# Designs tried in a protein design chat: VH-VL binders against q20498r280to473. Part 18

Target 1, 194 residues: q20498r280to473
Amino acid sequence: LELTDLYMRTGKKVPVIVEKCCASIEDQGIVTGIYRQCGIQSNIQRLRAKFDSGAEPDLHEFGQRDIYSVSSLLKQYFRQLPNPLFTYQAYPKLIEAFEKEDSLSEKVESLRFSLETMPEAHYRTAKFLMEHLTRLCKSKSLTDMTSKNLAIVWSPNLFRPPPTLNGADTHLLSGLNVHTAICDFFIENSESLF
Below, E stands for the ipSAE of ESMFold2; O stands for the ipSAE of ESMFold2 at other seeds; V2 stands for 0.75 times the mean of E and O plus 0.25 times the DockQ between their complexes.

## First folded at step 6 (VH-VL; framework fv_relatlimab)

Design x4 (at its last look DockQ between E and O 0.02; V2 from the best seeds 0.00; counts 0 for: pae E 13.3 > 2, placed apart)
Fold by ESMFold2 at other seeds, look of step 6:
Parts: sequence; C-alpha cells; structure tokens
Structure x4 (fold): chain C 194 residues (1-194), chain A 120 residues (1-120), chain B 107 residues (1-107)
Amino acid sequence: as target 1 above (194 residues)
Amino acid sequence: QVQLQQWGAGLLKPSETLSLTCAVYGGSFSGYYWNWIRQPPGKGLEWIGEIDHSGSTNSNPSLKSRVTLSLDTSKNQFSLKLRSVTAADTAVYYCARTSDIVATDYFDYWGQGTLVTVSS
Amino acid sequence: EIVLTQSPATLSLSPGERATLSCRASQSIYDYLAWYQQKPGQAPRLLIYDASNRATGIPARFSGSGSGTDFTLTISSLEPEDFAVYYCQQHFDWPLTFGQGTNLEIK
C-alpha cells in the first residue's frame, strides 16, 4: 500500500510499522551491524504478516529473540513501497539539487524546497526515518555503523529513478552511486533539511 | 491440559487428495501456530507447514504446490489437504503446536498420529 | 535448507549407563535446537528446547548442550524407559528440519 493511501485510510502520517520498528531498534538494536546484518527470514515474514493483518505487535519479544529481523523488516517495507519514500516525482529535483555546485547553505535550501514538495505522508515519514538514522549514528562506536555505512544499506530501499524506456539498467547503476551520497547527506544534515 | 485429536481417511488411491483434520481441546486456539508433520514408516520426520488463527500459512517448499492448510475457528479445528498423492506420501501424519513468538518453533503438543497409506 | 546430521545412527547401551547423542547443523543455528524422544507407536515428545532447556516434566537425567553447529543430548544414567529413537530439530529458520534420528537400543 502507497504511503498517501495508508494515511487516508488510517489518519496516521507515519506508518505504524515504521514507528514501531524504529522504536524497537532504538531500544534493543544498538548492536553490531544494525541494518547491515540480516535477520532470520522466517522471523521477518512472520513480523510482516502481523503488520499486514492490521495488528500492532509488541516488538519487545521479537527484538529479544532477533532484533535483526526488525531492522530487516523495516528496510523491506520501504523497498516494497509502490512509490518510494522520496517519490518518483521528487527524485529528479532532489538529484539535481544535490549535484549542483552550490554552497552548503544553498544546497540545503534547495533540497528542503524539493523535499517539501512531496506528499505530506512521504515528507513526515522521511523526516521520521532520517531523524532515527541520525540518532543511531550517535551510537556508531557500539554498532560500527557510520552515516556512510547506513547510507549504503538504506539508499537502495529509499530511492528509485522513474522508469525509463532506454538505458534503464545502466542509468539505475549510476543512480545507485548518487543514491548513497544523497542518503548520507540527508543523514548528516537531517536537522537542517527537515 | 491441551489435547490435539486428529482424524481423516487413512487409505487412499494414487492421485487422490489426502484430507486430515485436527481439533484442539483444553486450550486457546489463538497465540499459536498449528502444524502438520509427517513420518514415513521407519523414517524420520518432515515438517509440512503451519497455519495461525488468522489463516496465514507457510509450507515446506518441497510440498507447497500440493499443500492446502485451512482452519475453522468456530470449531477450533485446522486441516491439511495434500493433492495428487503417491506411494511416497504414505506416512504417519501428526498435527502439532508451536508458539507464535518468533524463534520458538519447537513442537510442545502433538496429536496422536494418523497412518495414511497410499495403495499401489 | 538447514541439514541436521545425527550420530551415531544406533547406540546400544545397558540401563545405568551414560548416553551421549550428537547433532550437527550445516550452518550456525545459534542455540535454536530441540530434542525429541519417540517410542514405538507414539508421537514424539519434546525433551529439550533452546539447546539446553528441559521441557516441563522432563527428568533431570536429560541434559542438552552446544551452540552454533554442534549439539549434544546426554542421558546421565539410562532408565529402561529411555530406550527409544531421539531426534534433533532446528527451530532457527524455515523449513523446519529434523535430524535422521539416533536409535538408542538396549544391549
């Protein structure tokens, strides 16, 4: 389900799965390689099924047994969104703003403007996620996950270029490199961007 | 005291559909996964699949194309259907329970077992 | 899938002796291993879960140990009722799998 449609159905601008998983990670997931290490596949699928049924499971029990299933589920949720978190529609302007040779302050302002064009459900969820990742970076000595490491594992789940008719595979591979860079920038500058 | 009681036809011809039912007594139906496991005569155990009270299922990939799991929550029953049986499907079939808490997929209560023989 | 290999296939002992049964996993399953006892004509009975925790009602002579890939079930002093087939089962990932069994028979 698309984020705006979920907002219209539930009245919540940040999905319950996102809120619950982030809270669980901040509580129990300050561990080596969080978001890099994969959880047990059966645990991930069971958690997903509980959320898909409309339940709001208490993740404390799940996290005690396999916290990496919680972090894996959260990445999977974003990867499977029909419109990615940073939307197909905002994608060209975000990339253009990020790649333009500007001062830091001008780059931040241009990115803020482009981010604010996203539907509110996407904007609020992006803000929530980036703030979560920024807080997690404060624990990098415990997790071994820097902002760059988080960007590497997160960017494939957050950005997809709009479909193209020509050169799709080549463009997608090039876009992956810039996706990591812009994701790292978002994590490092989330307070200024949102 | 939780008890699982199972029943179904024990003699089948090749290509027929195996159908077994398990009833749960003396305990909650929700909060658990309800499983089927089989054991060919003189052989080891093979997990077939699971179902929860919402109807969500997961099955052994080796059997998935032939397996249907279902439940009747009004009767606290769950069922196995296995299509297109052959002699290789001859086994004792068990129903069993696991908790729905992750990584607790060990079977604490078992049905009595039903021998299903597929004639040649 | 995760393969569990039990050894020995058959263990012949007398009452009062100590039995040691092994289970080896094809990959790390941490401590997500269970042990079952099965007597002829009966369903399996859960003995041990999480590698070392005795299930409710299981006598203290049964103990489990190990983690990662190598696991052991020990019966400290065999009683006549302990002669049966023993299976290990991993509860780490789907599909859930069992070892092929160790037949503990009376000498």
Scores: ipSAE 0.006, ipTM 0.555, lowest interface PAE 10.3, mean pLDDT 87
Fold by ESMFold2, look of step 6:
Structure x4 (fold): chain C 194 residues (1-194), chain A 120 residues (1-120), chain B 107 residues (1-107)
Amino acid sequence: as target 1 above (194 residues)
Amino acid sequence: QVQLQQWGAGLLKPSETLSLTCAVYGGSFSGYYWNWIRQPPGKGLEWIGEIDHSGSTNSNPSLKSRVTLSLDTSKNQFSLKLRSVTAADTAVYYCARTSDIVATDYFDYWGQGTLVTVSS
Amino acid sequence: EIVLTQSPATLSLSPGERATLSCRASQSIYDYLAWYQQKPGQAPRLLIYDASNRATGIPARFSGSGSGTDFTLTISSLEPEDFAVYYCQQHFDWPLTFGQGTNLEIK
């Protein structure tokens, strides 16, 4: 289900699964290797089924048992979006803005402009997630998860090159793994970008 | 870089138990899923099952009743036992790793393979 | 379980030609498809993950495309080393499953 369609059906600009999982992680997930360690697959499947039922589950007891399944499910949710969080249509503009501008202020301004072109559901969910990850970085002494470490594990779930771009224009947009770098930049600069 | 090395008995008689072990070098054992896949001679690939660092397993329903997966975290090793083998279990057996990122269960590192022949 | 059907079973081509290999899933798997190359006596080698992302060290002549149920592996200009068996694999749900393979042989 696309984020825009979910927003139209529910009236919520940020999906329930995103809100609930982030809240659970901020409450119970300040633990070693959050988002890096994988949860138990059967727990992930069970938690996925709870959200697929359309319920708004309270994750308190589940998170006490296996918080890594909560973080794993959240990453999986974003990876499985039909249009990624940072949309196919925004992807070339975001990469170009990030690579073209050398100064911090120009890079922030160009990226902010490009981010604001995304549909509202994508923009609001991206803001919510990046702010969550920025807050989580303040706990790196407890989690061992810096902005760079979070970007390594998160970027594959947030950015996907457009299919036509992969087939037609891969020289300019491939050859370097920029997804981690731009994700790290977003986490470090979320206050200025959103 | 991660390297997987595997070993075990290559010749079995019907009804015996197949037993293979895979050792992991050059990388973290935790935070990944450790898999067994088999390939009968001249045929395609079949996923057998997986185990994580906590000992949780998930296996192919077609083999589940005969499969035991185990691990030894102190040695960075994981093992496959397949009970009551027949000639149909003759295959090259591979150990393999899936990525630590959710919904990325593709196999990025493979062992060298072990041919197991069950006499018929 | 999710069934992957590859076509053609055998593809006979010459070096320098373009190869197009197909994989069809029995249900939508979004873009959670991987491609592997396997030569005799060797383990499979990961080429493509997430339908279109090249694995590290894979030459640019390999590309993947598709989503949902229909996927394609393209080799833009065949090299002698590219003649092998190719498998698709879905990484959407368990049990993890593979296609039956496409044998790409030298003409």
Scores: ipSAE 0.007, ipTM 0.455, lowest interface PAE 13.3, mean pLDDT 85
ESMFold2 (binder alone), look of step 6: mean pLDDT 92; pTM 0.944

Design x5 (at its last look DockQ between E and O 0.16; V2 from the best seeds 0.00; counts 0 for: pae E 10.7 > 2, placed apart)
Fold by ESMFold2, look of step 6:
Structure x5 (fold): chain C 194 residues (1-194), chain A 120 residues (1-120), chain B 107 residues (1-107)
Amino acid sequence: as target 1 above (194 residues)
Amino acid sequence: QVQLQQWGAGLLKPSETLSLTCAVYGGSFSGYYWNWIRQPPGKGLEWIGEIDHSGSTNSNPSLKSRVTLSLDTSKNQFSLKLRSVTAADTAVYYCARESDIVATDYFDYWGQGTLVTVSS
Amino acid sequence: EIVLTQSPATLSLSPGERATLSCRASQSISDYLAWYQQKPGQAPRLLIYDASNRATGIPARFSGSGSGTDFTLTISSLEPEDFAVYYCQQHFDWPLTFGQGTNLEIK
């Protein structure tokens, strides 16, 4: 289901699955390799079924059994969005703003402007997720996950080039490495960007 | 083959504590979830709770305030205590294994059952 | 909590006949349903998990179907050893719950 459509159905700007999973990870997921290590597949599917049923499950006891299934489910949720978190529509502007050689303050301002053009559900959910990842970086001594490590595992789930950019405009993109770089920048600068 | 053997006192008075132990033979103890289920005479089955090899527990909310689950990994054993019993706690009690090291919440191996009778 | 209602309470059939047992959940549980067989004085025996998967060693005459709220256990041709009580159990959410049972008895 598209984020804006879910917002219209539920009245919630941040999906319940995102709120609940992030809270669970911050409570119980300060563990080695969070978001890098994959959870047990049957647990991921069972947890997904609970959210798909419209329930708001209490993740405390579930997280004690397999916290990596919670983090795996959250990544899967974003990967499966019809319009990615950082929408197809905003994608060219975000990449252009990030790759332009200008001062840090000019880059932040340009990116902030482009982020604010996204639909409200995408903007609010992006803000929520980036702030979550920024908070996790403060626990890198326990998780072994730096901002760069998180960007590596998260960027494939957050960015997709629009189909119309394939082939014709590939030389305007630095390839998949730019997705990791911009994601790392978002995590490191979330306070200024959102 | 995996085999579960259980034991404990079968006759209790009201307010006493029910205590049962289950030993696991012929298979791995580590990584599995170990459960207790009870069946009152002539009635269906009621899930009591589970414990894993780390000692983490999850119990039926209707019983949680009275239930203590524990394990002894050196003996491949796990135990149930149910405090403050009444006649309503009369049942056959079973220990059981979840079917995989993942949390499946269905049970492939069961103990032989222990009838616990609480006098009125 | 999720309530499972089994029907019929008692089913009287002869060997060779087809048995159909129903289990209905009070809310959707996807396919997270198990079936057990229990004979007098014995522990339950797992037959089916995930609504339709036979457990190890269960004969092919046992099959499960359904999803959501309505589930069926079918025994295609009854053998003498199949006369027992059958329970469904949801493994969707805690607390885990069982149906009240269907007594499959010999006519």
Scores: ipSAE 0.006, ipTM 0.563, lowest interface PAE 10.7, mean pLDDT 87
Fold by ESMFold2 at other seeds, look of step 6:
Structure x5 (fold): chain C 194 residues (1-194), chain A 120 residues (1-120), chain B 107 residues (1-107)
Amino acid sequence: as target 1 above (194 residues)
Amino acid sequence: QVQLQQWGAGLLKPSETLSLTCAVYGGSFSGYYWNWIRQPPGKGLEWIGEIDHSGSTNSNPSLKSRVTLSLDTSKNQFSLKLRSVTAADTAVYYCARESDIVATDYFDYWGQGTLVTVSS
Amino acid sequence: EIVLTQSPATLSLSPGERATLSCRASQSISDYLAWYQQKPGQAPRLLIYDASNRATGIPARFSGSGSGTDFTLTISSLEPEDFAVYYCQQHFDWPLTFGQGTNLEIK
């Protein structure tokens, strides 16, 4: 289900699964390698099934046993969105804005403009997630996860080139590197961007 | 202390359906995943599948087309059906509980085992 | 699916000796490995979960170690009741899979 469709059906701009997983991770997930280490795959699938059914899983219980299943589920949720969090439609503008050799203030302004072209549900969910990751960076001494480390593991789940984007394999390789760099920039500058 | 007791027909002909039932005593039935595992004579163990209290199942892909898992929460029982058996399905069949309320996929309590022989 | 390979297939030892049993996974499973003991005519019994945690009621002579792909079950001083078949089982992903077993027999 697309984020905009979920928003229209529920009236919530940020999905319940995103809200609850982020809260659980901030409560129990200040642990080594959060978002880098994988949880037990069966726990991830069971959590997903409960959210898909509309059930209210006890994330405190899951987190006590395997907090990495909660963080893995959240990454999986974003990876499987039909339109990525930062949308196919905004993707070219975001890449262009970031790759221009701007001053910091010009880069922030260009990216902010491009982010504002996203549908409201995407914008609000992106804001929520980036702020969550920014807060986690303040615990890097406990987690071993810097903003760059978080960007490495998160960017593959947030950015996908549009299906109609044509180019050599060089575009894909460059795009993968830039996805991490953009994600790191978003985490470091979320207050200015959103 | 939790105890699992299982029963069902032990001698089958090829193409018949294997049917086993497991009852849970001395503990909670709700909040756990209930499993079936089999062991051919003199061989290792093979996971068949699991079911939870809502009736949601997951099965070994190698068997899934022939496996039906079910439960009766009013009796604290769960069951296995394996269709179209052959001699290769001859094994001791075990029911087992996954540890704890949230699945951890290891098995802390096992039934006594039921030898099922598929004759030629 | 994840294949677990146990070695040796048979280990012949005497009571009082130290037993070392190995299990190798075909891919990393972190520490999501369990060990079971099975005596003739009985169901398997859980010994170790999460690679190193003893199950309730398991004597301290049993210990597990390892992570990733290489795991070890150690019995520090064998008792007569310890001669049995031992299985490892990964609890990382479906389908759940077991090793082929190590037969620990009395010399």
Scores: ipSAE 0.025, ipTM 0.604, lowest interface PAE 8.1, mean pLDDT 87
ESMFold2 (binder alone), look of step 6: mean pLDDT 91; pTM 0.936

Design x6 (at its last look DockQ between E and O 0.50; V2 from the best seeds 0.00; counts 0 for: pae O 8.2 > 2)
Fold by ESMFold2, look of step 6:
Structure x6 (fold): chain C 194 residues (1-194), chain A 120 residues (1-120), chain B 107 residues (1-107)
Amino acid sequence: as target 1 above (194 residues)
Amino acid sequence: QVQLQQWGAGLLKPSETLSLTCAVYGGSFSGYYWNWIRQPPGKGLEWIGEIDHSGSTNSNPSLKSRVTLSLDTSKNQFSLKLRSVTAADTAVYYCARTSDIVATYYFDYWGQGTLVTVSS
Amino acid sequence: EIVLTQSPATLSLSPGERATLSCRASQSISDYLAWYQQKPGQAPRLLIYDASNRATGIPARFSGSGSGTDFTLTISSLEPEDFAVYYCQQHFDWPLTFGQGTNLEIK
C-alpha cells in the first residue's frame, strides 16, 4: 500500500509500523551493527504478519530475542513501497540539487524545496525516519554505525530511479552511486532539511 | 488444560482430497499459530504448514500446490485439505500449536493423530 | 531448507546408562532448536526448547546443550520409560524441519 493511500485510510501521516519499529530500536537496539546485521527470517515474517493484520504488537518481546528482526522489518517495509519514500516524482530534482556544486547553505535550501513538494505522508515519514537515524548517529560508539554506515544500508531502501523505457542503465550516467551520498547528507543535515 | 482433538476421513483412494479438522479446547485460539505435521509409517516428521488467527498461512514448499489451510474462529477449529493424494501421502497426521511469540516456534500441544491411508 | 542430521540413527543402551544424542544443522540456527520424545502410537512430546530449557514436567535427567550448528540431548541415567525415538526440530527459517530421529533402544 502507497503511503498517501495509507494516510487517507488511517488518518496517520507516519505508518504505525514505522513508529513502532523506530521506538523499539531506540529503546533496545543501541547494539553493534544495528541496521547492518540481519534478523532471523521466521521472526521477521511473523512480525510482518502481525502488522499486516492491523494489530499493534508489543515489540518488547521481539526485541528481547532478536532486535535485528525489528530493524530488518523496517528496512523491508520501505524497500517494498510502491512509490519509494523519496518518491519517483521528487527523485530527479533531489539528485540534481545534491550534485550541483553550491555552497552548503544553497544546497540545503534547494533540497528542502524539493522535499517539500512531496506528498504530506512521504514528507512526514521521511522527516520521522531521518530524525530517527540522526539520533542513532549520536550512539555510533555503541553501535559502530556512523552516518555513512547507516546511509550505505538504508539508501537502497529509500531511493529508486523512475522507470524508463531504456531501463536502469540511465541512472549510471548521474555519476557515482549517489544514493548513499545523498542519504548520508540527509542524515547529517536532517534538522536543516526538515 | 489445553487439548487438541482432531478428526477426518482415514481411508482415501488416489486423487481424492484429504480433509482433516482440529478443534481447540480449554484455551485461547488467538495468540497462536495452528499447525499440521505428518509422519509416514516408520518414518520421521514433516511440517505441512501453519495458519494464524487472521487466516495468514505458510506452507512447506514441497506440498504448497496441494495444501489448503483454513480456520473457523467461531468454532475454534482449523482444517487441512491436501489435494490429489497418492500412496506417498499415507501417514499419521497431527495438528499442533505453537505460540506467536518470537523464538517460541516449538510445538507444545499436539492432537492425538489421525492415520490416513491412501489405497491403490 | 535447513537440514537437521541426527546421530546415531540407533543407540542401544541399558537402564542406568548415560545417553548422548546429536543433532547437527546445515547452517547456524542460533538456539532455535527443540527436542521431542515419541513412543509408538503416540504424538511427540516436547522435552527441550531453546536448545537447553526443559519443558514443564520434564525430569531433570533430560538436558540439552549447544548453539549454532551442533546440539546435544543428554539423558544422565536412563529409566525404562526413556527408550523411544527422539527428534530435533528447528524454526530458524521456512520450512520448519525435523531431524530424521534417533531410536534409543534397550539392550
Scores: ipSAE 0.016, ipTM 0.598, lowest interface PAE 7.8, mean pLDDT 87
Fold by ESMFold2 at other seeds, look of step 6:
Structure x6 (fold): chain C 194 residues (1-194), chain A 120 residues (1-120), chain B 107 residues (1-107)
Amino acid sequence: as target 1 above (194 residues)
Amino acid sequence: QVQLQQWGAGLLKPSETLSLTCAVYGGSFSGYYWNWIRQPPGKGLEWIGEIDHSGSTNSNPSLKSRVTLSLDTSKNQFSLKLRSVTAADTAVYYCARTSDIVATYYFDYWGQGTLVTVSS
Amino acid sequence: EIVLTQSPATLSLSPGERATLSCRASQSISDYLAWYQQKPGQAPRLLIYDASNRATGIPARFSGSGSGTDFTLTISSLEPEDFAVYYCQQHFDWPLTFGQGTNLEIK
């Protein structure tokens, strides 16, 4: 289900699964390699099914046993969105704004403008997630997860190049480095961007 | 108290399809995983697969190509089909429930068992 | 897949004795281990989950312990109804797997 459709059905701008998983990770997930280490596949699938059914599983007890499945579930949720968090529609503008050789203040303003073109559900969920990741960076001495490390594991789940009419156009896109770099920039500058 | 009652044909010829059904009484059908497990004569237990109320399934890779799991939510029933049986599929088949609590894949309620014999 | 090896295959004891049954996993499964009792002609019955928690209605003489790869089921003082086959089962990952069983028989 797309984020905009979920928002219209529930009235919630940030999905419950995103809110609950982020809260659980901030409570119990200040551990080595959070978001980098994989959880147990069967736990991830069962947690997802619980959220999809509208249930609110007890993440406190579960997180004491397997917090890495909570973090894996959250990444999977974003990876499976039909329109990525940073939408197909905004993607070219975001990449262009990020890669332009501008001052920091000009880059922030250009990115902010482009982010504001996203549907409200995408904008609010992106704000929520980036602020979560920014807070988590304050614990890097405990987690071994810097903003760059978080960007490496998160960016594949947040950005997808738009499909093209011809496959040759995919060769014009920047490699994995640009997605990591823009994600790292968002984490480091979330207060200014949102 | 939750009770699982199972039924189906107990005698098959090679190449036929095994078909078993399990009904759930005294409890909710949603919020649980519904399983099939088999036990060949004189041998241990083998997990076949699971299905939840949404119809999502997971099956033992050793059997996946022959297994179909289904459910009927209006009747609180779930079913197993195992295609192309051979004598090696002779076993007692059980339906079973896994716990509602996440990270819990142990079987708290079991059906009575159905012996399925595949003639040689 | 995760292999569970139970020992001994057969344990012959008398009522009143203490039984100790072992289950070893081929990899660490944390405490995701369950124990079942099965009598002839009956379905298995859940005894222990999460390595050490007794299921509802299970007598206190049954206890479980262990973590990682090595687990035990202990029956502190055997009663006549305790002579049966016992299986361990890992609930760590798919496919769910069982040990081959320990036959606890009356001497």
Scores: ipSAE 0.013, ipTM 0.591, lowest interface PAE 8.2, mean pLDDT 87
ESMFold2 (binder alone), look of step 6: mean pLDDT 92; pTM 0.943

## First folded at step 8 (VH-VL; framework fv_relatlimab)

Design y1 (at its last look DockQ between E and O 0.91; V2 from the best seeds 0.00; counts 0 for: pae E 5.6 > 2)
Fold by ESMFold2 at other seeds, look of step 8:
Structure y1 (fold): chain C 194 residues (1-194), chain A 120 residues (1-120), chain B 107 residues (1-107)
Amino acid sequence: as target 1 above (194 residues)
Amino acid sequence: QVQLQQWGAGLLKPSETLSLTCAVYGGSFSGYYWNWIRQPPGKGLEWIGEIDHSGSTNSNPSLKSRVTLSLDTSKNQFSLKLRSVTAADTAVYYCARTRDIIATDYFDYWGQGTLVTVSS
Amino acid sequence: EIVLTQSPATLSLSPGERATLSCRASQSISDYLAWYQQKPGQAPRLLIYDASNRATGIPARFSGSGSGTDFTLTISSLEPEDFAVYYCQQHFDWPLTFGQGTNLEIK
């Protein structure tokens, strides 16, 4: 299910699964390698089934048993979005704005404009997630997860180049490391960007 | 307090379908996974699969193509069908309960067991 | 899938003795291990879950320990009713799997 469709059906600006998983991670997930270590597959599948049924499970008991299943589920949710969080439509402009040789303030301004072109559900969910990751970076001494470490594990779930509709894919080679770099930039600068 | 009582035909011919039912007494049907486990004579235990209150299932990959799990919420019953049986399916079959909280897949209540024999 | 190997296959002891039963997992399963007792003609009975927690109604002489790959069930002083087959079971991931059993028999 598309983020925009979910927003229209539920009236929630940020999906319940995103809100609950982030809250659970901030409560119980200040642990070594959060988002890097994978949870147990059966736990992830059962949690997903609970959310897919429309339930709003209390993640406190689940997180006590396997917090990595909660973090894995959240990454899986974003990876499986039909239109990624940073949409196919915004992707070229975001990459172009990030790679342009401008002053820092001009880069932030250009990225901010490009982010604001995304549908409301994508923009608000991106703001929510990036602010979550920014807060989590304050605990890097406990988690071993710097902003760059988080960007490495998160960027594959947040950015996909659009399917080629009219030809040129000159950014494919650049995309292998640029997704991490732009994700790291978003985490470090979320207050200025959103 | 909670009791699981199971029944079904105990003697089958090859290629027939094994069919067992388990009824739950003295407790809630929701909030749990309802399981089937089997034990060939003189051998260890093999998990067959689970079903929850909503009808969601998961099965042992080794048996998945032949297994159908179902439930009747109005009667607090759940059932196992195992198609195309052979002599290798001869075992005592148990129903059992686990909680629907992750990582709690240990079986706290068991049915009495049903010996199913597959002859020629 | 996760293979559990129990040892010894048979343990012959007398009432009053201490029994130590081993279960080894083919990969780390954290502490997601359960122990069961089974007597002839009966369903298994849950003894221990989460490696070390006694199930309701299980006497204190039963204790479990271990994490990762190596687990132990200990019966501190055997009673006549303790002679049975014991199974470990991992509740870490699907498919759920059991060890092959340890037969604890009276000498």
Scores: ipSAE 0.150, ipTM 0.690, lowest interface PAE 5.3, mean pLDDT 89
Fold by ESMFold2, look of step 8:
Structure y1 (fold): chain C 194 residues (1-194), chain A 120 residues (1-120), chain B 107 residues (1-107)
Amino acid sequence: as target 1 above (194 residues)
Amino acid sequence: QVQLQQWGAGLLKPSETLSLTCAVYGGSFSGYYWNWIRQPPGKGLEWIGEIDHSGSTNSNPSLKSRVTLSLDTSKNQFSLKLRSVTAADTAVYYCARTRDIIATDYFDYWGQGTLVTVSS
Amino acid sequence: EIVLTQSPATLSLSPGERATLSCRASQSISDYLAWYQQKPGQAPRLLIYDASNRATGIPARFSGSGSGTDFTLTISSLEPEDFAVYYCQQHFDWPLTFGQGTNLEIK
């Protein structure tokens, strides 16, 4: 299900699964390698099924047994969005803004403009997620997860080039590197971007 | 006190469909996974699969192509169908419960067992 | 799939003796291991879950230990009703799997 469609069905600009998982990670997930280490596959699939049923599960007991299943589920949710969080439509503008501007202030301004072109559900969910990751970076001494470490594991789940853009091997490898860089930039600058 | 009672045909011919039902008494039907496990005579236990209150199923890959799990929530019952049986499917079949909490798939309540014999 | 190997296959002891049963997993399963007792003609009975937690109504003479790949069920002083087959079962991941059993028989 598209983020905009979910918003229209529920009236919630940030999906319940995103809100609940982020809260659970901030409560129980200040642990080594959060978002890098994978949860148990059956746990992830069972958690997904509960959210797919429309339930609002209490993640406290789940997190006590396998917090990495909660973090894995959240990454999987974004990876499986039909239109990625940073939409196909905004993708070329975001990459252009990030690559072309040399000064921090110009880069922030150009990116902010491009981010604001995204549909409301995408914008609000992106803001929520980036602020979560920014807060999580403050615990890097406990998690061993810097903003760059988070960007490495998160960027594949957040950015997908439009199918027509994804045509050559050299472009694919370059795209993967820039996805990490722009994701890291978003995490470090979320308050000024959103 | 939770009780599981099971029934179904105990004697089948090859190619027939095994069909067993388990009824749940004295507890909530929701909030649990409902399982089937089998044990060939004199042998160990094999997990067949699970179904939850929503109707979501997971089955042992070794049996998945022949297994159908279903619910009747109005009767607090769940059922196993195993298609195209052979003599290798002769076993005691048990229904059992696990909690709907991750990594807690231990079976706290069991049905009495049903011996299903497939003639060879 | 996660394979559980139980040893010994048969353990012959007398009432009052201490029984030690082993279960080894083919990969780490944390502490997500259960133990069951089964008597002829009966369904298995849950004894231990999460490697060391006794199920409701299980006598204190039953204890479990271990983590990772190596697990032990101990019966501190055997009573006549304890002679049965014992199975371990991992509750870590799909498919759920059982060991092949240890037959605890009276000498």
Scores: ipSAE 0.115, ipTM 0.675, lowest interface PAE 5.6, mean pLDDT 89
ESMFold2 (binder alone), look of step 8: mean pLDDT 93; pTM 0.948

